# Ledger of designs, part 4: VH-VL binders against Sulfopyruvate decarboxylase subunit alpha (comD)

Target 1, 169 residues: Sulfopyruvate decarboxylase subunit alpha (comD), of Methanocaldococcus jannaschii (p58415)
Amino acid sequence: MRGSLAIYNALKDSNIDFICSVPCANLKNLLKLIEEDKNIINIPATREEEAFGICAGAYLAGKKTAILMQNSGIGNSINAIASLYKTFQIPTLLIISHRGDLKEQIPAQIPMGRWIEKLLDVCEIPTYKPKTPEEAYKLIKYASSYMYKISYPVALLFDALYWEYDLEK

## First folded at step 2 (VH-VL)

Design i05 (framework fv_iscalimab)
Fold by ESMFold2-Fast, scan of step 2:
Structure i05 (fold): chain C 169 residues (1-169), chain A 120 residues (1-120), chain B 112 residues (1-112)
Amino acid sequence: as target 1 above (169 residues)
Amino acid sequence: QVQLVESGGGVVQPGRSLRLSCAASGFTFSSYGMHWVRQAPGKGLEWVAVISYDGSRKYHADSVKGRFTISRDNSKITLYLQMNSLRTEDTAVYYCARDSYYLGYGMDVWGQGTLVTVSS
Amino acid sequence: DIVMTQSPLSLTVTPGEPASISCRSSQSLLHSNGYTYLDWYLQKPGQSPQVLISLGSNRASGVPDRFSGSGSGTDFTLKISRVEAEDVGVYYCMQALEYPLTFGPGTKVDIR
């Protein structure tokens, strides 16, 4: 649980109060912590581009937003990022479960896993890759401030090795 | 305690077949990829094959491709290497090893090895 | 295939002195995810190989802190700050970036 707990604590300490999520296995512990917190609005989305739309609306209504998703969801969201987030300068924090490296066990995820950093760079989204719960807490705190400075999304990529910290007591 | 135990090695003539087994204990076998690595007498380590945790993906070194087949039976908690058309250069100690890269540990558990000797 | 080379192939160390082993890969082992897919393994005489260091610098459980791995891209180093008698054996680097996995030729470490 340490991995998810560090992310959850950083989101709370950054005053994130609205989260849209597209669930995946690696995010289950984090989603439980968020769902049990009555001070955070958690809206499940069926697709990542819907989450971008919902969070944009929430931001305009005064909420401090984050999106929880897999890296494959960035491909589905390019239009929302370009036409909505870039055009209207909307900040949000992207908590991305990163799949598709050499140890990826689902072949369909491999191309997106290899291309994700280049795609985020094309979208002009600053991206960080925390390796430990301590790094995750620090980088989320930093990213949550930075996104308001640039008025645009900031992404954090969490790979399979990071999620193994949730197996620790 | 986590263990891997190889068996099935022995002396065989060129052109024949042999099947190696690797019995796992002390961990959830079905959650890990598995490797075969060999070592010829007095030589270095040579990677032979890998199989994913669910058996859906396999890769073999070019030197054994088409002759050797890695497989697993998660219900029996056992890894296999079917070796066909054996050659004298296949003579080696064969090790099975657990793939723990997801945990940052590399190939963290190795068996004791089983000797395969291919000679006339 | 990624080709791995090591130097020296053999070294003899006085107990308590440091040792350094170099490993080179024919292409970069740094993945876009920020991890370096290089491991170090030790095979003691008459024993199975054992992992020492994974992912460039991540020391395996039970491995003493006198062992350290460093390097990036194509050049890597394993350092033993104070060699002890139990450190005798053959040290192998291995790339795990892509299949087939490939080992270096090994470096034999002896004590005089």
Scores: ipSAE 0.000, ipTM 0.483, lowest interface PAE 14.6, mean pLDDT 84

Design i06 (framework fv_iscalimab)
Fold by ESMFold2-Fast, scan of step 2:
Structure i06 (fold): chain C 169 residues (1-169), chain A 120 residues (1-120), chain B 112 residues (1-112)
Amino acid sequence: as target 1 above (169 residues)
Amino acid sequence: QVQLVESGGGVVQPGRSLRLSCAASGFTFSDYGMHWVRQAPGKGLEWVAVISYDGSNKYHADSVKGRFTISRDNSKITLYLQMNSLRTEDTAVYYCAKDYGDYFWYFDLWGQGTLVTVSS
Amino acid sequence: DIVMTQSPLSLTVTPGEPASISCRSSQSLLHSNGYNYLDWYLQKPGQSPQVLISLGSNRASGVPDRFSGSGSGTDFTLKISRVEAEDVGVYYCMQSLQTPLTFGPGTKVDIR
């Protein structure tokens, strides 16, 4: 679980105490670590746009929030980002499992996989792509501070190569 | 026990339908993409279809597109292949296979196969 | 569609001798992530296929070290350093880069 442990430890060390998650296969180990932590509130959502709404409410109630999701959910969430997050200047960490950018094999996933970095850029969300567990820890710690300076989301994209670290002994 | 077990094969006449099932055990079925691969008697392997871990995305090879439909029921831990308008050239052993994970579709687990014979 | 070819299509080997199988693809299987999306499978007589090598050169769990995969882009090789009786079967390469996934025609390996 080395990849998920690095993310979990960085979130914990950044005092993230409220997480809304849209489950996907790559996030399963990370979600298990979070669900077992009594100091972190974890609310599952059925859609990514719902997660953005829940975390906005939690932030306004004094929580330090993160959203766990896959990249296809950004398309569903553009209105929430523009009308809620940008308008009210709400910080959150986006932990995004990046799908559809490697094999170009499932047609429905190809456009979102190719467009995700451009969509995040259009939304003015700073985006980082950690390659290793060590980078993930450092970049999440940095992003968790940076999001408060800009009062807006910061995203971290984790591709299939990163999730291979969860399979290492 | 980590395994895949196919069932539902048999002898059918051209133009008829048949539904194959693949029961999974020993791994978290809902985390992985599932595939169907077939092998005609004395011939090589031919990839047929894939379904994503959550069932939201599917792809079918051109040879079966419009006739075959892959589906899954994660609550029943079962993969399906609905085969309509069967042709004699669909005669084959049908294997279900698990991919390694998102972005890596090599098959680390195969079922034992089920024979479908379409006689003319 | 990506077309896969194998050479030779049939091979008879004396036990203990090496064997080499070539696989070629009609377009590059090297992705920008650095992996070659080429996999090797063995189908023993009367059995289901099993993975031997994934992503060009990664030996699957439980596969003996006498099996090795090499190559990049469009030209790949599976080598068996010392063929044993248990290695009899048909060897298939497969590209897993894009749909539809496509297999080579197979190479039948027999023992003399």
Scores: ipSAE 0.006, ipTM 0.513, lowest interface PAE 10.7, mean pLDDT 86

Design i07 (framework fv_iscalimab)
Fold by ESMFold2-Fast, scan of step 2:
Structure i07 (fold): chain C 169 residues (1-169), chain A 122 residues (1-122), chain B 112 residues (1-112)
Amino acid sequence: as target 1 above (169 residues)
Amino acid sequence: QVQLVESGGGVVQPGRSLRLSCAASGFTFSSYGMHWVRQAPGKGLEWVAVIWYDGSNKYHADSVKGRFTISRDNSKITLYLQMNSLRTEDTAVYYCARELYDSSGYYLFDYWGQGTLVTVSS
Amino acid sequence: DIVMTQSPLSLTVTPGEPASISCRSSQSLLHSNGYNYLDWYLQKPGQSPQVLISLGSNRASGVPDRFSGSGSGTDFTLKISRVEAEDVGVYYCMQGTHWPLTFGPGTKVDIR
């Protein structure tokens, strides 16, 4: 679970203390690590746009937030990003499982997988794509500082090849 | 042509178990979330459970939580509902339904099966 | 849980006359993205339910334009401009945004 462990360690070392999640298969190992951590509040959300609303409220109450989600959730969250996050200058980390690109077996996921980088760019969200656990740790640490400089979300996209690190013995 | 065909219903005594199946055809089953919805005789619709397209997440209505378990086998193209500790109030027609979910993040049931009747009586 | 209510619970209409069904939710279904996550379903006698309207006002594929949905927040309306014999059945509203998903009690539409 080397890939999930690197993300978890980076979130802890960045003092992230409030996480909203919309679960998917690739995030399962990461969610188990987070659920076992008594220092992190983990709120499951039914939909990604709910997670954006909850984390905005948590940030305004003094929490350091991250959202764990699949890339399809960005489409239904554009208005929350524009009207809430951009308007009120809210930072958060977006930990996104990138489906619909490399090795995608589910046809319904393909269009959003191809559009996600362009949608994040239109939203003016800086986006990084870690390829290894070492790079994930480094980029999350960087992103967690950077989001406060810009007072806005920063996204990390994790593709199918990244999640293969969770399958290593 | 999308089809959903339920089976496994029947008459059972309280406290026993049944497993319902929903056989899907005409679409890529592994790409869609699936739901169970029930309807007691002469009553309205009640949502029972959902399972994500890859089986990674599930939710159950409070009335059945701990007794019913939704599952799927994408290789067999089949949805299941394991029903344990059945009660008289579980008597209903059970429908499987396909969810339509897109980038706008909404759910609607675009296709429903024919339903299978479960009667729990002593 | 979000509680859904409908009014009237039963309605008898002469063919060709309009019908109107109200649906209320116990909390707002309007999300920050501007959409109302409310759907309408029709169950004809002896048949499975079928979708009519999604997101408050979007007609499903194949649904005649005599059906229209309106409303926002907690109050929604389904209108049939001219009721036909084939429209007989039970109409349900459903909120699709919070677990558990919840249906209204249904409105039975009959013809004289």
Scores: ipSAE 0.000, ipTM 0.461, lowest interface PAE 17.6, mean pLDDT 84

Design i09 (framework fv_iscalimab)
Fold by ESMFold2-Fast, scan of step 2:
Structure i09 (fold): chain C 169 residues (1-169), chain A 120 residues (1-120), chain B 112 residues (1-112)
Amino acid sequence: as target 1 above (169 residues)
Amino acid sequence: QVQLVESGGGVVQPGRSLRLSCAASGFTFSTYGMHWVRQAPGKGLEWVAVISYDGSNEYHADSVKGRFTISRDNSKITLYLQMNSLRTEDTAVYYCARGPYYYDSYFDYWGQGTLVTVSS
Amino acid sequence: DIVMTQSPLSLTVTPGEPASISCRSSQSLLDSNGYNYLDWYLQKPGQSPQVLISLGSNRASGVPDRFSGSGSGTDFTLKISRVEAEDVGVYYCMQALQSPYTFGPGTKVDIR
């Protein structure tokens, strides 16, 4: 579970204390680590748009937030990003499991997989793509600080090969 | 139409190196993941390695990890497999395949294969 | 590693008759997105493999409708409703849920 452990440790060391998640298979190990942490509020959402709304409210209540999601959820969340996050200058960390890229054969996810980096750029969300658990830890620590400096989301994209680190002995 | 053409196979002695190439055509190479799959004579298919569309991520089967390295050159539209410390059990037809990332499905195009024979 | 098994390992079919091939995985291939990451490939004699079915049941482009895939979790079936001469070859199931990708041992289909 080395890939999920690196993300979890970085979130914890960054004092993230409120997480909304939209489950996917790649996030299972990470979600288990978060669920067992008594210092982190973990709210599952049925869709990514809800997660953005919930985390915005949590931030305004003094929480340090992250959203765990698939990249396809960004499309459903454009209005929340524009009307809520950009307008009210709300920081959050986006931990995105990248689907619809290299391998994706689910037709509905292919366009979003190809567009996600450009879509995040249009939304003015700085985006990083960690390749290893070591990079994930360092980049999440950096992103967690940076999001407060810009008062806006910062995204980390984790592709299918990153999640292979969770399968290491 | 989509074509994948492997080259670089041949007869080689144990402990030596070979580099396989796969020349792609008929699609935007830089947007697809690429794989190597091998088949020993008279045996079934065995997956060897994958590389992401931009070359930033790669994964190798345990049987070849540390000895083989997958790479790509998007400007030359070519996939490579650097094979070091070859063993007799590496004898196989090596196919390049246009394929996906993990979890998500299938190899839609395969090359013709190139035979690698590791023999003393 | 996920282990894939197939049965039967070989079968001979009279032209026009149906054929059925089973594939089993050592763990569930059903992802949280509702898809089974199980693919079927055909390797005709002297040829490269070609895809038949992806994600358990989705026919690949150009594949005749006499081929169908079914199943979920750990138990999958490839059916050919009416076997034709061009269907001769070795059929492989493959899991794509996690690396390493693993193939079944193959089922050799021949014609009487």
Scores: ipSAE 0.000, ipTM 0.473, lowest interface PAE 16.7, mean pLDDT 84

Design i10 (framework fv_iscalimab)
Fold by ESMFold2-Fast, scan of step 2:
Structure i10 (fold): chain C 169 residues (1-169), chain A 120 residues (1-120), chain B 112 residues (1-112)
Amino acid sequence: as target 1 above (169 residues)
Amino acid sequence: QVQLVESGGGVVQPGRSLRLSCAASGFTFSSYGMHWVRQAPGKGLEWVAVISYDGSDKYHADSVKGRFTISRDNSKITLYLQMNSLRTEDTAVYYCARDIYGFSYAMDYWGQGTLVTVSS
Amino acid sequence: DIVMTQSPLSLTVTPGEPASISCRSSQSLLHSFGYNYLDWYLQKPGQSPQVLISLGSNRASGVPDRFSGSGSGTDFTLKISRVEAEDVGVYYCMQALQTPWTFGPGTKVDIR
């Protein structure tokens, strides 16, 4: 669980106190760490767009927020990002689990997984891709400060190889 | 090969100041949190301070809070401990140590230590 | 502050025999999905401390497999299955759950 533990510790050390999540298999270990922490409110959402709405409300109520989701949820959230987050300048951390990119890449073309990065770029969301638990901790700490400087979301994208760190030990 | 080398120790009178340095090599210094730990002659280990990988978060032991300040310069690959208002009870060997992975808080590599003697 | 205690404070072992050191914390160190934030360090005479075990039971790189850590919550044990001459020194447990980090008083291990 080294991958999930690094993310959890970085969120905790960044004083993130409100998390909204759309669960997926890769996030299960991270979600259990968060659920056991009494200092963090964890609200499950039915869909990603709902998570964006919930976290926007939490931020306006004084919370420091993060959203946990799979990459497929970004398409459903473009309107919330544009009409709510960009318009009202709302910061949040996006912890995005990227699944299916290796299976989606049929020839040596731009994979479906790289289109998530293009979608985040169109939304003007700075995106980082940690490759190791050490990078994850470092970049989440950085992103948690940076999002307040830009008053907008910052994304961290975790690919399939990152989640192999949860299988170590 | 990971190396940590402390310097700046010496003999000093009570009330004076010293700055300790810890020069790191053999790893990406900017990716790790760092600690200072001290040991009085013939006594056990006492944790003194920790600093995050980027210097944004710092914590100090209550015994040194307000007198000692941990800092780092990632461009110089060096950790510092500024020690003000020194007391005889601060006499100890001071070790710098690397925080394992920056999230488990265990200290995996330690320097050789530098002796600070506070006496009149 | 979390207070750490160790027992025994001094231990003499015949080489090749097992040794066991206990560590207790005044507060549970169990957090983060089953991890115990308890580390073990060894300081050999005249040397700097070195890590042996992190997170309760994870053996540090280069540490012989005859060292093992066990326990959970407030009660922890460091075991050496066969003590060798190079194992002489002072053993410290340390909690890394919350600031300030606190060490136990140390257990001095000697050989007969």
Scores: ipSAE 0.000, ipTM 0.471, lowest interface PAE 16.5, mean pLDDT 83

Design i11 (framework fv_iscalimab)
Fold by ESMFold2-Fast, scan of step 2:
Structure i11 (fold): chain C 169 residues (1-169), chain A 120 residues (1-120), chain B 112 residues (1-112)
Amino acid sequence: as target 1 above (169 residues)
Amino acid sequence: QVQLVESGGGVVQPGRSLRLSCAASGFTFSSYGMHWVRQAPGKGLEWVAVISYDGSNKYHADSVKGRFTISRDNSKITLYLQMNSLRTEDTAVYYCAKDRWELLYYFDYWGQGTLVTVSS
Amino acid sequence: DIVMTQSPLSLTVTPGEPASISCRSSQSLLHSNGYNYLDWYLQKPGQSPQVLISLGSDRASGVPDRFSGSGSGTDFTLKISRVEAEDVGVYYCMQGLETPLTFGPGTKVDIR
């Protein structure tokens, strides 16, 4: 569980205290760590777009927010990002489980995996792709500060290779 | 612990059919891609087929395409390989292998293998 | 199809000495995401294959640190820093970049 633990520790050390999550298999270990933490509010959401709305409200109420989701949910969230986050200058961390772009040569995984980085770029969301737990910790700490400087979301993409670090070694 | 147990192998004449099964345990079967890999006696490994976690995507090696069909039953926690129009060159030990991910990544666990002998 | 080759095809080593196995692919296995889709498997006599190294250099859980993988693109190496009796078997490289997945011919490692 080194992968999930590194993300969890970085979120705590960044004083993130409100998380909306859309569950997926890769986020299971991370969600357990968050659920057991009394200092973090975790609100499960049915859809990624709803998570953006909930976290915007939490931020306006003084919370430091993050959204946990998989990449397929970004398409449903473009309107909330444009009309709410960009218009009202709302920061949040996006912790995205990146599925479907492991290998571009596999047809079944191509569409959303290939497009996720382009969709984030169209939304003008700075995006980082940590490759190791050490990188994840460092980049989340950086992103948590950076999002306040730009008053806008910053995204961290975690591919299937990253989640290998959750295996016991 | 993760276990994969193949069955259904045996001796069969050319042109006939066999169905192989692989019973899985120790992991959430419905979350992972599954593969068939074969090994002819005294030879190397040859990939045969893959099926995605939900059965919606399947790929077969050209040597077996149109003759073999991979399938799965997530409620029975079992992987299958339907082998039709068998040829002598299909003689091999057939392994089921678990993908580390939903379709294609790498093989983290292998079964014990089941021998298929195609001879007249 | 991507063709995989290995050298040497056979290797006899004294216990405690190092061993190296080379693997080459007919086209680059380096994906635009920065990873090399090459894996190493070991098949011990009479046993099923088992994973040793994934993605060029990532050692699988439970695999001793004397095993290491290196390389990028088309040229890869598996190194055993100190070969032990339990390391006897056939070593296969495999490309996972595209279907059909393809294996090298295997390298048989024996001890003196």
Scores: ipSAE 0.000, ipTM 0.512, lowest interface PAE 12.6, mean pLDDT 85

Design n02 (framework fv_necitumumab)
Fold by ESMFold2-Fast, scan of step 2:
Structure n02 (fold): chain C 169 residues (1-169), chain A 121 residues (1-121), chain B 107 residues (1-107)
Amino acid sequence: as target 1 above (169 residues)
Amino acid sequence: QVQLQESGPGLVKPSQTLSLTCTVSGGSISSGGYYWSWIRQPPGKGLEWIGYIYYSGRTDYNPSLKSRVTMSVDTSKNQFSLKVNSVTAADTAVYYCARDLLWGGYYFDYWGQGTLVTVSS
Amino acid sequence: EIVMTQSPATLSLSPGERATLSCRASQSVSSYLAWYQQKPGQAPRLLIYDASNRATGIPARFSGSGSGTDFTLTISSLEPEDFAVYYCQQYSNYPLTFGGGTKAEIK
């Protein structure tokens, strides 16, 4: 669970204390680490757009927030990003499990997998793609500071190969 | 300004079910960002958290009471309710409903006035 | 569950004096600690959240400090209306737990 552990440690070291999550299979180990951490408020959401609303409120109340989701959730959240996050200049860290890349076996996820980087670019969200646990830790630490400098979300995309690090002992 | 008010019978017989309702005014229970909790206080003693409910119906209960407690929400009436089954004299307490500020992490910013429930034959 | 221990159980002071109330957690609760004031026949009133932030409408004489396992509520100069029972509450771990209370009474 090296992949999830690196992300979890970076979130902790960045003082992220409020997380909304929409579960998917690749996030399972990370969600378990977060759920067991009582110093992080963890709110499961049924929809990604709901998570954006909850985290916006948490930020305005002084929390340092992150949203955990699959990339398909960005499509459902464009209005929240534009109308709430861009308008009110709200930082949050987006931890996105990237489905629909080259090795994707589920046909319904392929279109969003191909479009996600372009959609994040249209939303003006800086995006990083860590390839290793060490890179994930480093880039999350960087992104967590950067989001406050721009007062806007920063995204980390984790592809199928990244989650293979969770299979290591 | 948000106000909470408890209502329900002040006397319950041992082994029966204690049933209370909290009415919220000045704010919507179906507005996201808040949990709605029950807290009790036996006469002369401290506070004990019973559980919370979110407007969607999601609940979490104190493990000490989990087997006997059920909470429900009625968003159309702006109310949430508590049931405690199989009551004993140890359940005699003032029962408070309270709002949890979600972004603050489950501390209570508004409280009802409290209602005394006595368990006696 | 996290056990919250408040000391002293009773604090006897005169108006104008500084009051210092202690709250200790059986394990670290970081800064996820709130303080409440309760007067006879009334509901608790939120004073402090996140260990040191005053709630809306709370006078500046109330301050909170501490982190981890040891927390303090300070009333810099007691007013007559401050004689009440004070409770700490942790919200770091489920279930939510309160301290046993400290009664501030007139000497």
Scores: ipSAE 0.006, ipTM 0.469, lowest interface PAE 16.3, mean pLDDT 84

Design n04 (framework fv_necitumumab)
Fold by ESMFold2-Fast, scan of step 2:
Parts: structure tokens; C-alpha cells; sequence
Structure n04 (fold): chain C 169 residues (1-169), chain A 123 residues (1-123), chain B 107 residues (1-107)
């Protein structure tokens, strides 16, 4: 589980203390690590736009937040990003499992997989795509600092190739 | 000291498949420490990243080329290869293989390159 | 994809002069930017990585600066061997993209 461990360690080393999550298969190992850490508040959400609302409230209460989700949830969340995050200048870290790219086998995921980077760009959310656990750790550390400089979300996209690191020894 | 060397045909006819091989010496692909990439440069133009491969065979390709490109790795020969299908004159370029180094502290990039091999697509 | 724009396209300078080369990204790449030098008939050579760090064996006259969208490569005093084409490259987002290059030529 090198992929999930690198992300978890970077979140911990960045002092992220509040996470809202919409689970998917690729996030399973990461979510288990977070759930077992009693210093991180982890609130499961049914929908991604709900997670954006919860994390906005947590930030205003002084928490350092991240949202764990798959990319299909961004479409439902555009209004929350525009009306809440952009308007009130709220930082959060987006850890996105990128479904619907090169190796996707579920047809319903393909359109959002192809559009996600353009949708994040339209929302003016800086986006990084780590290829390796080492890059994931470094990019999460930089993104977690950068989101406070811009007072806005920063996204990290983790594709099917990245999640193969959870299968390697 | 790491060295990379490209090999393959200098001339390919339109609609054929271009096949190139990169041989790595002074370092091991099977170590899993690095990604291995192909980058091309059309005459008089800039650099275009084609794709990378990991020792496990995992690949990612530039979306502009992904329908025509395949990479493969042979760790026993310490080689990785590129195939470009259905070539046209637009595929005429110098092709480089390169190592992508990464380090959490420094963030290496394309730190070692082959000398490049010119491929001309012409009848 | 992230578009990398280099300026100027050509710098005409004399040995001993200071060269300043610019690279601009269409969106933030943080510090995930490298500079390469390419001489005619040769492969590119890594000069600077992570925006400001010199690669092994690169002389101190080469320095990089910048973050986010605006980056600069500076050569403090041009040597004859420094007249070459320089490319910037981002690795923040996939696919990796390069700038169009700046050619440093002798006046």
C-alpha cells in the first residue's frame, strides 16, 4: 500500500486534522489509515457537495481540511465551489481518485474522467497529478501550503496507474 | 554512470509502424527507482513528451498520441521500446529516450538522455 | 494541457553579458519546473530542476528563480559554450509540456 501510505503520511505531516470523505474502491486503504488515526476527524459524506459544505464549516471553525472523493463528484459540486469556496475564499485540499481515464472499465465513468481536468481549470483550482508515492508526498506538502497562499482549493488527481502502487511490495 | 542509447530505422514509410529501442547501461530498469520516457523533436521545432514506462510495464501516454503509441519494457535486456503505428510525415522527428528521476527532496526530471535518433517518414 | 510560453524567442548577446530567459505557465505549476540546454545536434541537458536547484555538474553562473506561473533562467556571464537553445518544462500536470525554446546567439 505504498500509494495510500504516501498520501496518508503527507496529510499527517501537513497537519490536516479534518477530513470529509466520499468512499470509492481506490480510496479504501487510505480511508482505513485515516479512520485508525484518532487525531484526525473523519466525517463520511453521502455526496461530494455535502463534503464541500462540511469542510467549509470546519475551516471556519479553525480546522485544516481535506476532501477525499472520486472525480465524478466534481460535477455536483460546481455550485458549492463557486458560491461558497470562491466567494468566501476557503482553502481545502482535494484528494481525487481519477476514474474514467486510460484504464477505466466502467463506461459510466468515462465522460467525467475525460472532463475533470478542464472542469477544475474552469473552477480555477490548481491541479497536480502525482505519478509515484514520492511525488504524491511532495506535491501534497506543497499543495497544502499553497492552498493557504491562494485561499482556495488545490487538487491532486490520482489515476489508475498510481493506485497500482497499493498492490506493489 | 548511466547511459541511454536509441536504436531503430532511420527511414519509415507512411502508414507503417515505427519501432525504436532504448538500451540502458550503468543503471538498472528493474530496480524500480525511475520512470523511462520517450520524447521527440520535429525538425526546427520544440520538444514533445510521448510517454513513460515503469519497470512493471505500467505506461502513460501523451493524450495527443495515445491511440497510436505503445511502450514496452524488457528488464532482462535492460531495454525499453516505443512503437508508433500508422506513421505520417508529421511523425518525422529526432526521438530521444530519457530517464525520469524523482526524489522527494530534489525532484529530478529528465536527468539522462540518449543521443537521439532521427526518424524520417518518407516514401 | 498546461501551455508553456518562453520569451524572447531569440536573445542576441556577447560573451560576458548577462542573459535572462523567461518562461510562463498557463496555470500554476508551483516549483515543478525544469530548464534544459540543447546545442545543435545534441540531446537536451538538464540545467535546473525544481525551479531553482542546479543539476549535478552545472556551473554556478546558471540560476533559476520563480514559482507559480512566472519563471526565469539567468546566466550571470555568458561563456562561448552557453550559446544554445534553452527549454523550460513543467511536470506539475500530465501530460508534461515544454516551452517553445529561447535561442541564445552571438551578436
Amino acid sequence: as target 1 above (169 residues)
Amino acid sequence: QVQLQESGPGLVKPSQTLSLTCTVSGGSISSGDYYWSWIRQPPGKGLEWIGYIYHSGSTDYNPSLKSRVTMSVDTSKNQFSLKVNSVTAADTAVYYCAREGYDILTGYYFDYWGQGTLVTVSS
Amino acid sequence: EIVMTQSPATLSLSPGERATLSCRASQSVSSYLAWYQQKPGQAPRLLIYDASKRATGIPARFSGSGSGTDFTLTISSLEPEDFAVYYCQQRSNWPYTFGGGTKAEIK
Scores: ipSAE 0.007, ipTM 0.491, lowest interface PAE 11.8, mean pLDDT 85

